# VH-VL binders against q9bvn2r522to666, part 2

Target 1, 145 residues: q9bvn2r522to666
Amino acid sequence: DVGHLVLTTLCPALHALVADGLKPFRKDLITGQRRSSPWSVVEASVKPGSSTRSLGTLYSQVSRLAPLSSSRSRFHAFILGLLNTKQLELWFSSLQEDAGLLSLLYLPTGFFSLARGGCPSLSTELLLLLQPLSVLTFHLDLLFE

## First folded at step 4 (VH-VL; framework fv_emapalumab)

Design p53
Fold by ESMFold2-Fast, scan of step 4:
Structure p53 (fold): chain C 145 residues (1-145), chain A 119 residues (1-119), chain B 111 residues (1-111)
Amino acid sequence: as target 1 above (145 residues)
Amino acid sequence: EVQLLESGGGLVQPGGSLRLSCAASGFTFSDYYMSWVRQAPGKGLEWVSWISGSGDYTYYADSVKGRFTISRDNSKNTLYLQMNSLRAEDTAVYYCARDLYWGDYFDYWGQGTLVTVSS
Amino acid sequence: NFMLTQPHSVSESPGKTVTISCTRSSGSIASNYVQWYQQRPGSSPTTVIYEDNQRPSGVPDRFSGSIDSSSNSASLTISGLKTEDEADYYCQSYDSDTYYVFGGGTKLTVL
């Protein structure tokens, strides 16, 4: 079924994409020094504002789910929540618009850095691939593994 | 099933060189950071070096910096550790370990290969 | 740079609970994840706790991890102690200045 395909194909693929070119470590204002992870990208991408208020709500919900034990499982739950709320394309668009955040988190040769700078067609191609997912209706359990 | 198998250990004289290999299988090798961790006979664990999935980033413990070089060949699913200017204190079992950079830990370890540096 | 300090050895009777501490010398123990590895003689280390308090698949729920910021330490607790739990246990953490740091190891003996 579609839920199984999302978990076994889409979530690992998006994790790999977000992990591509991440700087090995970053300074975190709350905890000091932490290694970068796709979940740390999610944390850094949540900002106040009308376009991100629902993303902030989803981030808070996932962060408070005790059974989600690892940063990887939290990242997967966040993706499932984005699908449920039809916000996956919006989240990737907000990442691409934030040049300061991308330069903080990613190496120049990473997918997101290249998509914003040297290879702008990459961002258009990614968003076109994600667009059909915003049309579909999903009701995925955030604790689903 | 994830498997890591080290080879290349042996007896070497002080000042000599040795190259260790770690053959990886059961996962997409290029997606993972990899580390070398060593353990002197009867002693504790000591991290030696890590390398990013692409091989573009490498880091070393101060005790081996300038003498050891970590590298990888993603087409062969193999991790390497080139050890130069070996000293008696480098005598240890050397483990290849899969490095989960998002959690800063090792989830799979190889069986280890013994390196003995003595005259 | 920081160090992680563990007791050299601990012992306890079968069925009892044992706790192994891991104290960080500088910086907060809570600023970076703490892992615990189990190593039996002649074997490779295996992870029993990761990200402070999480158990890998196959590790029994008798194993648990915790962080105490007031003592700047992490603890591994093993309840319902069994003879097969005899091993060396290592804590491990990381930061961008020190990289990976292991504790000195604790030898657990089940009497």
Scores: ipSAE 0.007, ipTM 0.523, lowest interface PAE 11.9, mean pLDDT 81

